VH-VL binders against Small ribosomal subunit protein mS42. Designs and how they scored, part 29

Target 1, 220 residues: Small ribosomal subunit protein mS42, of Schizosaccharomyces pombe (o74379)
Amino acid sequence: MSFQQRFARALDVGYKNFLSKDAVRNIFAYDNHLRGLVQKECKIHQTPYRVPSDLMVQSASDPARANLFNYSSQLVNHDFFFSGLISPERPSADADLGAINLKPGIDASFGSFGELKSQMVDVGNSVFGDGWLWLVYSPEKSLFSLLCTYNASNAFLWGTGFPKFRTNAIVPLLCVNLWQYAYLDDYGLNGKKMYITKWWDMINWTVVNNRFQATRIESL
Key: E = the ipSAE of ESMFold2; O = the ipSAE of OpenDDE; V2 = 0.75 times the mean of E and O plus 0.25 times the DockQ between their complexes.

## First folded at step 20 (VH-VL; framework fv_ebrasodebart)

Design y4 (from y1 with heavy chain T28K Q62E; at its last look DockQ between E and O 0.05; V2 from the best seeds 0.00; counts 0 for: pae O 13.0 > 2, placed apart)
Fold by ESMFold2, look of step 20:
Structure y4 (fold): chain C 220 residues (1-220), chain A 123 residues (1-123), chain B 108 residues (1-108)
Amino acid sequence: as target 1 above (220 residues)
Amino acid sequence: QIQLVQSGAEVKKPGASVKVSCKASGYKFTYYAISWVRQAPGQGLEWMGWISAWNGNTNYAEKLQGRVTMTTDTSTSTAYMELRSLRSDDTAVYYCARGPRYYEFWTGYFQHWGQGTLVTVSS
Amino acid sequence: QAVLTQPPSVSVSPGQTASITCSGDKLGDKYAYWYQQKPGQSPVLVMYQDSKRPSGIPERFSASNSGNTATLTISGTQAMDEADYYCQAWDSSDAHVVFGGGTKLTVL
């Protein structure tokens, strides 16, 4: 199933109390445009077309393929962002169970979910320019933390360096889109804080917990 | 505790197909990729490809492209590798191995291996 | 498309140090991994991410990776270390796993 098909209900009705259907449609129109640009970049570089995550990895650290990286990374970020939201099609009581499972680690790292919310809103609103705000987990530190990435960069390839010289690997669990196209239509230029605040209520904590539990296998 | 149990040995004629299964247990199947590696008698290891149980994405070795199909069944925690248009030089032990986690697509190592499945292709 | 070249065999006396090389173009820019395989058995991971040792692998196993060459080193080699050894790399630019041809380690 295509990315648009996976989110057909959100395209039809939006996300109640968060994003109007017109805002969602505009984001997905940009996503579709980026998919076309990825195909053109693959032709330019004589690279076989693959899924965006593969293209992102293949083009990382290559200045000659910066466009391919930027477009494919943004597609990966869009998917991660929307996949982390409570679906308008499938509201779930299990969102609370995911948060309950995460609570010991969140409390240890931030003090509470309330403190996490406060920090995400404050940090996200303090970031000047376009980018992404992430909740990440460091298996080596056994700690959750916040990360802001600029423009099309992402937390999947973050750390000291890629593909080598990573000293503090991190695992992204959640992100919010801080590019103006995500919030301008519904919130205006000065509404970024409210956008992040409303986004918080849309987090699917079952998805976040599932992403986290994948990190909990014994270390080598 | 973590186990990858493969289907039994097979004898095939050239031009036939073979489908090897790999049943996983002791871990969350959908969190990891499954890689397939083969070893001809008396020879080294050759990577065939991987499939992500998280999203179904596949990546096949260049020389096998067009002849190999990898699939998963998440309800049974089983991965499958099908090799078509068999030739005598496809005679090998075929291993499955647990690949990277869904978020580690830039690196991978194989800590857990199946027991191997001998596929013999003989005229 | 990458090729990893290993010597076909290495011989060592018990108690001595064995060194198995794995050569590839700019291999030091990638993570290298090492596997031990005894006859009739599945491979066993003995080193990962260039120089890290999995739990249960003896401290006499060590490894390095720089330039074009990764090296597996076994200090104080024992008869039980007699096996085939394979290096492996992952090339992010092609999303491709490559194994070396293998080295038969003989302990005389």
Scores: ipSAE 0.134, ipTM 0.658, lowest interface PAE 5.4, mean pLDDT 87
Fold by OpenDDE, look of step 20:
Structure y4 (fold): chain C 220 residues (1-220), chain A 123 residues (1-123), chain B 108 residues (1-108)
Amino acid sequence: as target 1 above (220 residues)
Amino acid sequence: QIQLVQSGAEVKKPGASVKVSCKASGYKFTYYAISWVRQAPGQGLEWMGWISAWNGNTNYAEKLQGRVTMTTDTSTSTAYMELRSLRSDDTAVYYCARGPRYYEFWTGYFQHWGQGTLVTVSS
Amino acid sequence: QAVLTQPPSVSVSPGQTASITCSGDKLGDKYAYWYQQKPGQSPVLVMYQDSKRPSGIPERFSASNSGNTATLTISGTQAMDEADYYCQAWDSSDAHVVFGGGTKLTVL
């Protein structure tokens, strides 16, 4: 099943043991709202509408286009977040097979997947305000690490050389949405920790592994 | 080549329901949204809502919340609009129109329209 | 919910320029669309994204959108241009489509 199909299904049934269909629909509504805002900003700045990733890159260095950047970046983050999830029904554990290829690096970096989980839950829960928590890979160091970004900022543009230099300093592999709208519907004000805990079980490690492998190929 | 063909005229009594169909052809049905727009006799265009054939997501006009249901059948490339609890002021020509592609709802324009379906509500 | 306001009617002599306005709060920050509708027919898109013409629409049709007003302009108006014209926008606040009230263009 493709990501698009899974996402479509999620709008009807939600993500089992993670997000209700109502929560997913609300998030989707927000996504549409952001897209509308992007369109508005494009018009204001007389910039042709493009995919959010392109708009994000184009607006990143322009303070006058801060809104365009924030809206487009949030859309990129949002897509990255959901594309890293397993099927809404969680029909199989085959998505976890990808974790095998990540294990050496994860063990070297965090000690174990369990430790990684614990850290992501704790770090994510400790984040005050809206933002995103990322698992990133450093090709140079051959290590994994956690990165927290606030508001609509992301790990894709974290490098010092952007946009002139693709900073292969870090490669985002997965992220969790820490914005309140992402978890309040199902988990409430004090449910952030549980939200992240449940999110962990929804990670598609095959996707994560593919992202990881792609980075390695480029480095060769 | 792109066509939207709607079902025939309907005559209904107040309180009844009507379901209008819109069969699409000439394009990939599942990639686009369908909007419904109605027009009372001698009046302007009124947007009723849209449905994505891709994910089934819907958005209805506030005025019609609770009375309207839009659905799609991807196997037949057909969109349906059901309006319940009909009133005399629901008398109108009802149009289906092809909306934007999925994830492009914000573009919100209609290049292709059905021929319209007259729904008359009278005692 | 956004409201788009159009004049109910506009009259023009053949060969003259007709202008139909559509007003809305910060409409210039949104894309405006225009539709032509003749009696007994379905609406036809004549302008999209403020000023772009679909294929098949004559060059005498043009449009602009700035501030709070979108304007449809028909140069060299012909008898065949007599119709109802509707402006339309998308409201991002509730993801709704909004139509203007329509303008009847009469070619005298």
Scores: ipSAE 0.000, ipTM 0.521, lowest interface PAE 13.0, mean pLDDT 88
ESMFold2 (binder alone), look of step 20: mean pLDDT 90; pTM 0.934

Design y5 (from q4 with heavy chain Y54W; at its last look DockQ between E and O 0.02; V2 from the best seeds 0.00; counts 0 for: pae E 13.2 > 2, placed apart)
Fold by ESMFold2, look of step 20:
Structure y5 (fold): chain C 220 residues (1-220), chain A 123 residues (1-123), chain B 108 residues (1-108)
Amino acid sequence: as target 1 above (220 residues)
Amino acid sequence: QIQLVQSGAEVKKPGASVKVSCKASGYTFTYYAISWVRQAPGQGLEWMGWISAWNGNTNYAQKLQGRVTMTTDTSTSTAYMELRSLRSDDTAVYYCARGPRYYEFWTGYFDVWGQGTLVTVSS
Amino acid sequence: QAVLTQPPSVSVSPGQTASITCSGDKLGDKYAYWYQQKPGQSPVLVMYQDSKRPSGIPERFSASNSGNTATLTISGTQAMDEADYYCQAWDSSDAHVVFGGGTKLTVL
């Protein structure tokens, strides 16, 4: 199923109280542009795989294919971002249940969900330039933390040296898109803090908890 | 094309071990888990466990804990399942199946299956 | 202790609607998945996430999951649908997988 087919309802009506349909359509137009650039890079390098996550991993260690990495990484980030939002088509009734399950770990790492929100808003608003803000989990340290990546970088390959630091790997749980194209249409250049604040209310904590539960298999 | 190709049939004696291989092609091996499922003759599917190709972590079915070991070799995109201390009731077809991506693990289904490996344990 | 219970067999005439049930405690709170297995072949995914159909699976296959019961429905059943069918659930809290006992669908 294509990325646009998976989010057809959001393209039709947007995300109430967060992003208008026109803002969503603009982000997806950029996503489509990047998919065209990936296709061109694959042809140039005669690279057979088409799924962006595969292309991202294959090109990460090859500076000659830096463009392919940047474009495919941004596509992976878009998917992760939108997949973590409460869907306009089928809002999760158990999003609060996900937050309840996460509460002990969030409290231990940040003090509270309120403090997590405050830190995400403040750190995200302080980012100079384009980038991404992530909530990540370290199985080795049993702690959640924030990670900021710039431009097309992402948390999936952040400093891990795949597979060099497997036991020190972090697990991305949540991200917010801090590129200007994500918030300019609805919030303007001066509205970044409000954009992040409104985004917080759209987090699907069931999705975040499901991503976290995958990490519990690693830690005994 | 995504494929899982398993090693050939085995005949074993009680008390021996068997190691079944599952070679993946057509996708990035390290992003997915591999599950192992067995089926005794005329019986249903029994989940044995899975291994994450991302980090090598495993989750085994409780009744097989201590007798099964699952591993991967990322350089050859191959998963292995070893079952030790074989008994006659371990006679089954052993399947590997591709599970969820490591960061989308909550999907919980198996979209590609290997062809199966018959393991016969005879006295 | 998750247990998924399926009827051992279901028989239908060609063209009739087949209904295969899968019962488990609060199964509707989990995603249900369905696999088809023909004799001598590997299982094939036919329904996922309760009611979604993979590409290449005929439209006559549908499924639902509510309360304690998931149901696979095959309308206009054909001889080629004769197979074993397994339901499966996954508990996200500890990543355990369980299969139902299987149902042999016979098309007489």
Scores: ipSAE 0.000, ipTM 0.455, lowest interface PAE 13.2, mean pLDDT 83
Fold by OpenDDE, look of step 20:
Structure y5 (fold): chain C 220 residues (1-220), chain A 123 residues (1-123), chain B 108 residues (1-108)
Amino acid sequence: as target 1 above (220 residues)
Amino acid sequence: QIQLVQSGAEVKKPGASVKVSCKASGYTFTYYAISWVRQAPGQGLEWMGWISAWNGNTNYAQKLQGRVTMTTDTSTSTAYMELRSLRSDDTAVYYCARGPRYYEFWTGYFDVWGQGTLVTVSS
Amino acid sequence: QAVLTQPPSVSVSPGQTASITCSGDKLGDKYAYWYQQKPGQSPVLVMYQDSKRPSGIPERFSASNSGNTATLTISGTQAMDEADYYCQAWDSSDAHVVFGGGTKLTVL
């Protein structure tokens, strides 16, 4: 299922045991709003409208284009977040099969998937303000770690010096949206922890594994 | 073992459309982008654009905006490039090439190339 | 759109060092890539990220990128190195890939 198809389906049914259709609609409404803002910023800066990832890269190191960066980056984050989820209908646990290939690294890095879950829930819940929590992989260290970014920042362009000085020191594999609008509708002000807990069950580990495997292919 | 195999040569009339296919094998298709590059006879390489096999995002060269459409079929690990409103100056060998991985979309390298597809546009 | 400029041709004798330049505004701030193309064949990546060699590329191939110029250097040039060479960069300003015009390397 394509992202667009998933998007459309999610608007109708939500994500079972995670986000209601109303919550999803609210999130996607904000996404659309961001897209509008991106368009406005593009006009302001006389930049042709492009996919958010390109616009994010174009504006990443330009303080004058901070708004464009933030809006586009948030869109990239949204896409990455939702694409890491199982289908809205949650037809099966097949998506968990991908976790098998991740197990050695996860065990080495966190001790177990259970510990990883616990840490993501606790760390995510401890984050004050808006942001994103990422599971990232270090090809050099062959270890997984957690990274928290604030506001619309992301793990793709994490660090300074872009694009030439950007290395593959960390590769994003998964993220969870910690912005309040992402969980308030269904979980309330004190429901952040439960939100992240429920999110864990929605992770498509096949997707995560695929993303991980991409880092391990020796092509050059 | 990693390879891109393109569809056969095409002969088209001006104003027509052509759709070239590029089948990937030997690697996980969805990990990488696919770029299209063409080369007119006796000329240099011209980048046409690329498509993400993981999310479907596209970026087309400015001069081809509105005339080119790139798509992917993940079930068959095949990328497609459609060029519309063909002109004589579109006569070229068209290459597909494997682009960067999903997390390095800003690098823009091509490490695997198809064999090329000759598209001839003549009245 | 950024423009990358290459000399149209470079000639060297066997065993000598060939240098092919690629010039562009602030090219040194970008990663440069090089491709070799022999007649009737598809391009082959010979250098990536300014100075890195893909597997299978001979050590006699090297490259650098600084200022406004990227340079591909072939030491001990062999007859088999005769080909067209293209530099390439990714332009963050417009998010486009740009190729140089290509350089025909002739081994005399």
Scores: ipSAE 0.702, ipTM 0.878, lowest interface PAE 0.8, mean pLDDT 92
ESMFold2 (binder alone), look of step 20: mean pLDDT 90; pTM 0.930

Design y6 (from y2 with heavy chain T28K; at its last look DockQ between E and O 0.06; V2 from the best seeds 0.00; counts 0 for: pae O 11.3 > 2, placed apart)
Fold by ESMFold2, look of step 20:
Order: structure tokens, then sequence, then C-alpha cells
Structure y6 (fold): chain C 220 residues (1-220), chain A 123 residues (1-123), chain B 108 residues (1-108)
């Protein structure tokens, strides 16, 4: 399925108590616009068109293709953000199970889910300009933490020396879009804190837990 | 107990299509990619492409662009590879392999492989 | 498209050290991976991320990657090590996987 098809119900009815259908449609319209800009950048740079995640990695260290990176990274971030939300089609019953499974690690890192919420709201509201707030996991430290990235930056490629010699390898588990286009329609310029607060109630903790479980040691 | 089990051997004529299935078990299917690799008789390994099970994104080898389609069915934990407009030089064993996790999608390396599916293309 | 070049064959006597090379432009800037394939079988990952070893792979296997060359080394080679060996890397410029042509290791 295309990105639009995977979120067709959200485009139809929005996210109750979080984003109206008009706000969702506007975010997806911008996403479609970015997809057009990616195609144009590929033509300009004679780069064969591929999915945004591949183009993001391909252009990450190439200043001549900075626009291609920015547009591709934003598309990847959109997908990750929406994929982490409770869908309008499904009740959140299995999201509660994910939170129960995550509780020991969240408590060890932040003290409680309540303290995590407070930190995400406070840190997110303190971001000056456009960007993203991430919940990330460090396998090396066995610890969850928060990360802010500005503009089109992302947690997937975080660290110096990408791709081989990264110094701060982390695993993204969850993000929230803090660009004004995400919250302006429903919350206004003064409503950023309420937007993040309402977003918190829409987190699919089963998705977050499954992302976390993918970091666990498996036999190779 | 991670397993990738592929569909059986196929014999096709030039110009036809083939669709090979790969059923995964023992892990969370939607958080990993599935790669397809083929090997012509007496030849080396050739990467065909991959599909990211978490969102359906595909990346195809340039040589095969336009002739290959990769899909997944998350409800059955099954990946599919369809190759169209078959030629005699498409005769090969086709492997599926579990690709990288969703957060390291660029690494493209293969720990777990299916048993292989022989596709023979002859007149 | 990038290419990884391997010698077509390498022969060693039992107990001796086998070295299989894999050459590519700036290969040391990428992670290298190594696979063993015996006749009629699927490939088996034997080394990953240049020099790391999956559980179950014998201690006699080691690998390195520097400059333009990755090397798989088998110390104290045994008859059971006779197989085809493939190196593999990922090319960030073209966002695709590349395999070397393969090396047949013969243990005489």
Amino acid sequence: as target 1 above (220 residues)
Amino acid sequence: QIQLVQSGAEVKKPGASVKVSCKASGYKFTYYAISWVRQAPGQGLEWMGWISAWNGDTNYAEKLQGRVTMTTDTSTSTAYMELRSLRSDDTAVYYCARGPRYYEFWTGWFQHWGQGTLVTVSS
Amino acid sequence: QAVLTQPPSVSVSPGQTASITCSGDKLGDKYAYWYQQKPGQSPVLVMYQDSKKPSGIPERFSASNSGNTATLTISGTQAMDEADYYCQAWDSSDAHVVFGGGTKLTVL
C-alpha cells in the first residue's frame, strides 16, 4: 500500500481529540508536495528515483543534494510519526499492553510514564523553530532518552560519521512533529503545548514496544 | 526458530511471469525487511531488491526495474516476488532473506535465508 | 554500479591459513560481510560488520577491512571449510547491495 492508502481512514475522519480531518488532509497535502519536490531534485541531480528512506541515506553527506536530503528525511519522519499513532480504525486496547511491557524501562529511565509525559511536553514546547521530538533507546547504555532534532533532521541517522562510524548510535522509537504546519490549523500558534499533550494520548504503545523489542538481542 | 519457507519449483516459458512466496515465522514480520537474491546455475549471488515490511517501501536492483514487483501480506507474514517477461537467463534459484530491522534499513545484510526456489525458463 | 572483486579460487592444505580478498573502491568506508555457501545449500553468514562473528561460527574465522580491501581469514583450515565464499557490501551512493563474484575454497 501507498502512504495515502495506509492512512485513508485518518484522511477521512481525522484523529478524535487530536487532529481534525482538515488538519490531517493539510499535513498529507504537504507530504504530497514534498514527494513532488523529491522527484524534481532527482531529475536535477540525475539521481534515479527511489523511496524516501533510500534517498535520505544516499544524500545524507552530499551538500550538493541538501534539498533532496531535507525533503526525503521529512517524508521518512512523517511516516514514522503517523505509524506510531493509534489508528482511527482500531480501539487502543493493545496500546495499553505495550505500555505495560515498556513500564520497567521507562521507570528506570524517567521515573514514570507521568514524568516522561511531563518531559516530552516541556521539552517539546521549548523547541524554538521547526523540528521533531523523539523517544530513543541506546542499546549500549540500556537507557531511553529524549532527542530534539531541528528542521528536517532525524534520529535514524543521528551521530557523527554516518553511516559506518557513528559515535552516538541510537534507535528511534517514537516521534512527534513540531513543525507549525502540524499544529497550526487546530491549535494555533499559542496551542503547541496542548497539541503535544493531546498527541500523548494518541501514542500506540504497542507499536513503540514492538520497535523496542526489535532492538533486543537475537541469535544471529 | 526463525524460518523463511519458500514456494516450490516452477517451470515457465519465455514471456511468462513467476511469483515466488516466502512465509516468515519466529519474529515480528512487520519490523524487518525481506530481500530477494538469485543465483543462476554455476554463478554467483545477485541481489534483486528488498521490501520493507513496516511500510511496503521497495528498492529494486536497476537491472530489474520495471520487471519486478515485491509485496507483503502482513496478516500471513508472507513476502512475494513477481518477475515478469521472463527470459532464459532468468533461470536461477531465487532466495528470500530477512533484511535489516526498521531502524537500520540501510545496512542490507542477510542472516536468515529461505531454502530457495528453482525457476526454470525454457522454450 | 560498484563492483567487488574476489579471486575465483584459493587452494590450501589442511591446517594452513586461507586468505580470501575482496577489493572495491573505498571499501574500508563501508561495512563488509562474508557468506559461506556449500553445494546445494543456502548461504550462511560467517562474518559481519567487517570483523564481528555470529554465534556458532568457529574461532578460526576472522576478517578485516581497510582501504580498498576486505579479507576473510581461516586459520587451521579444515576439509569442512571447503565452500564458495562471497563478500558483500552496501553502496550508499546508489542505495543497493553488492556481492563479490565469489571464491571457491579448495582444501587439498
Scores: ipSAE 0.621, ipTM 0.841, lowest interface PAE 1.9, mean pLDDT 89
Fold by OpenDDE, look of step 20:
Structure y6 (fold): chain C 220 residues (1-220), chain A 123 residues (1-123), chain B 108 residues (1-108)
Amino acid sequence: as target 1 above (220 residues)
Amino acid sequence: QIQLVQSGAEVKKPGASVKVSCKASGYKFTYYAISWVRQAPGQGLEWMGWISAWNGDTNYAEKLQGRVTMTTDTSTSTAYMELRSLRSDDTAVYYCARGPRYYEFWTGWFQHWGQGTLVTVSS
Amino acid sequence: QAVLTQPPSVSVSPGQTASITCSGDKLGDKYAYWYQQKPGQSPVLVMYQDSKKPSGIPERFSASNSGNTATLTISGTQAMDEADYYCQAWDSSDAHVVFGGGTKLTVL
């Protein structure tokens, strides 16, 4: 099932044990709002509308296009976040074979998946304000690490690395949305930790592994 | 295949209320907004407001605030527009139109319209 | 509230080019939409997002939007093009839809 199909389905049923359909709808509404804002900014700057990733790259170095950058970047982050999730109709949190290929690196970097989870939950919960928490891979170091970005900033641009430009600095593998709108509907003001905890169970490790493997192939 | 079918013509007295229905088909009803536009005889199009079938959010024209109520029934894919305290100048053809997806107001064009409902307000 | 201004009427001879303008403050920064309405019928979308045509709209229809003015152009105007035309935009300040006053196009 494609990302779009899963997301469309999520609008009707939500993500079981993670996000209600109402929460997903609200997030979707915000996403659409952002798309509208991107369109507006494109008009203002007389820039043809392109996919958010392209617009993000094009506007990143232009202070006059800061809004375009933020809106497009947030859309990129949003898509990256949801594309890394299991199907909304996942019956239970079962073992994912994709995680097997990540295990050596995760163990080397964090000690275990359990420790990784614990750290992501704790670090994510400790973040004050809106932002994103990322699991990233360093091809140079052959290690995984956590990265926190604030507001609409993302790991793709971190260290001046664009996916299209092989900086080999860091490669984003997954992220969790730490913006309040992402978790307030279902978890409330004090439910951020639980939100991240539940998110962990929704990670599609096959997708994460594919992203990881792609990086390795490119490094060869 | 997308269709909006409205209820029949209405004749009302001043001070009365009218409720017009718009039954939608051919698309996923809950994903889109329904907008209402009216047109007095010989006059232009006037936007009245819209309702999101997504979550029930409404946005009304300022001129009609307090007198108009828009609702949806997702089970029947039907939108309703109620206008209260009717006046003679409320005489118009009332249209429903499929609006944008929720929070895509920036794409606020109406590609699909109902056939219109004439509401006549007279003593 | 945003106001869109259209000329009340435009007349052209068959085969000539008709231009209908729609003016509004910074309208060029917004997307403009155009509707055609014939007597006794519902409006029909003829242009969206300034210059894009829905399926089924003749090639002779075109539109642009810059500055404070959106323009609908009908090249080689035909008798069947006689109708009322309305421009429309979205007001970002209150998320309202705004229509122009409409233009009656007469084909002489």
Scores: ipSAE 0.008, ipTM 0.512, lowest interface PAE 11.3, mean pLDDT 88
ESMFold2 (binder alone), look of step 20: mean pLDDT 90; pTM 0.932

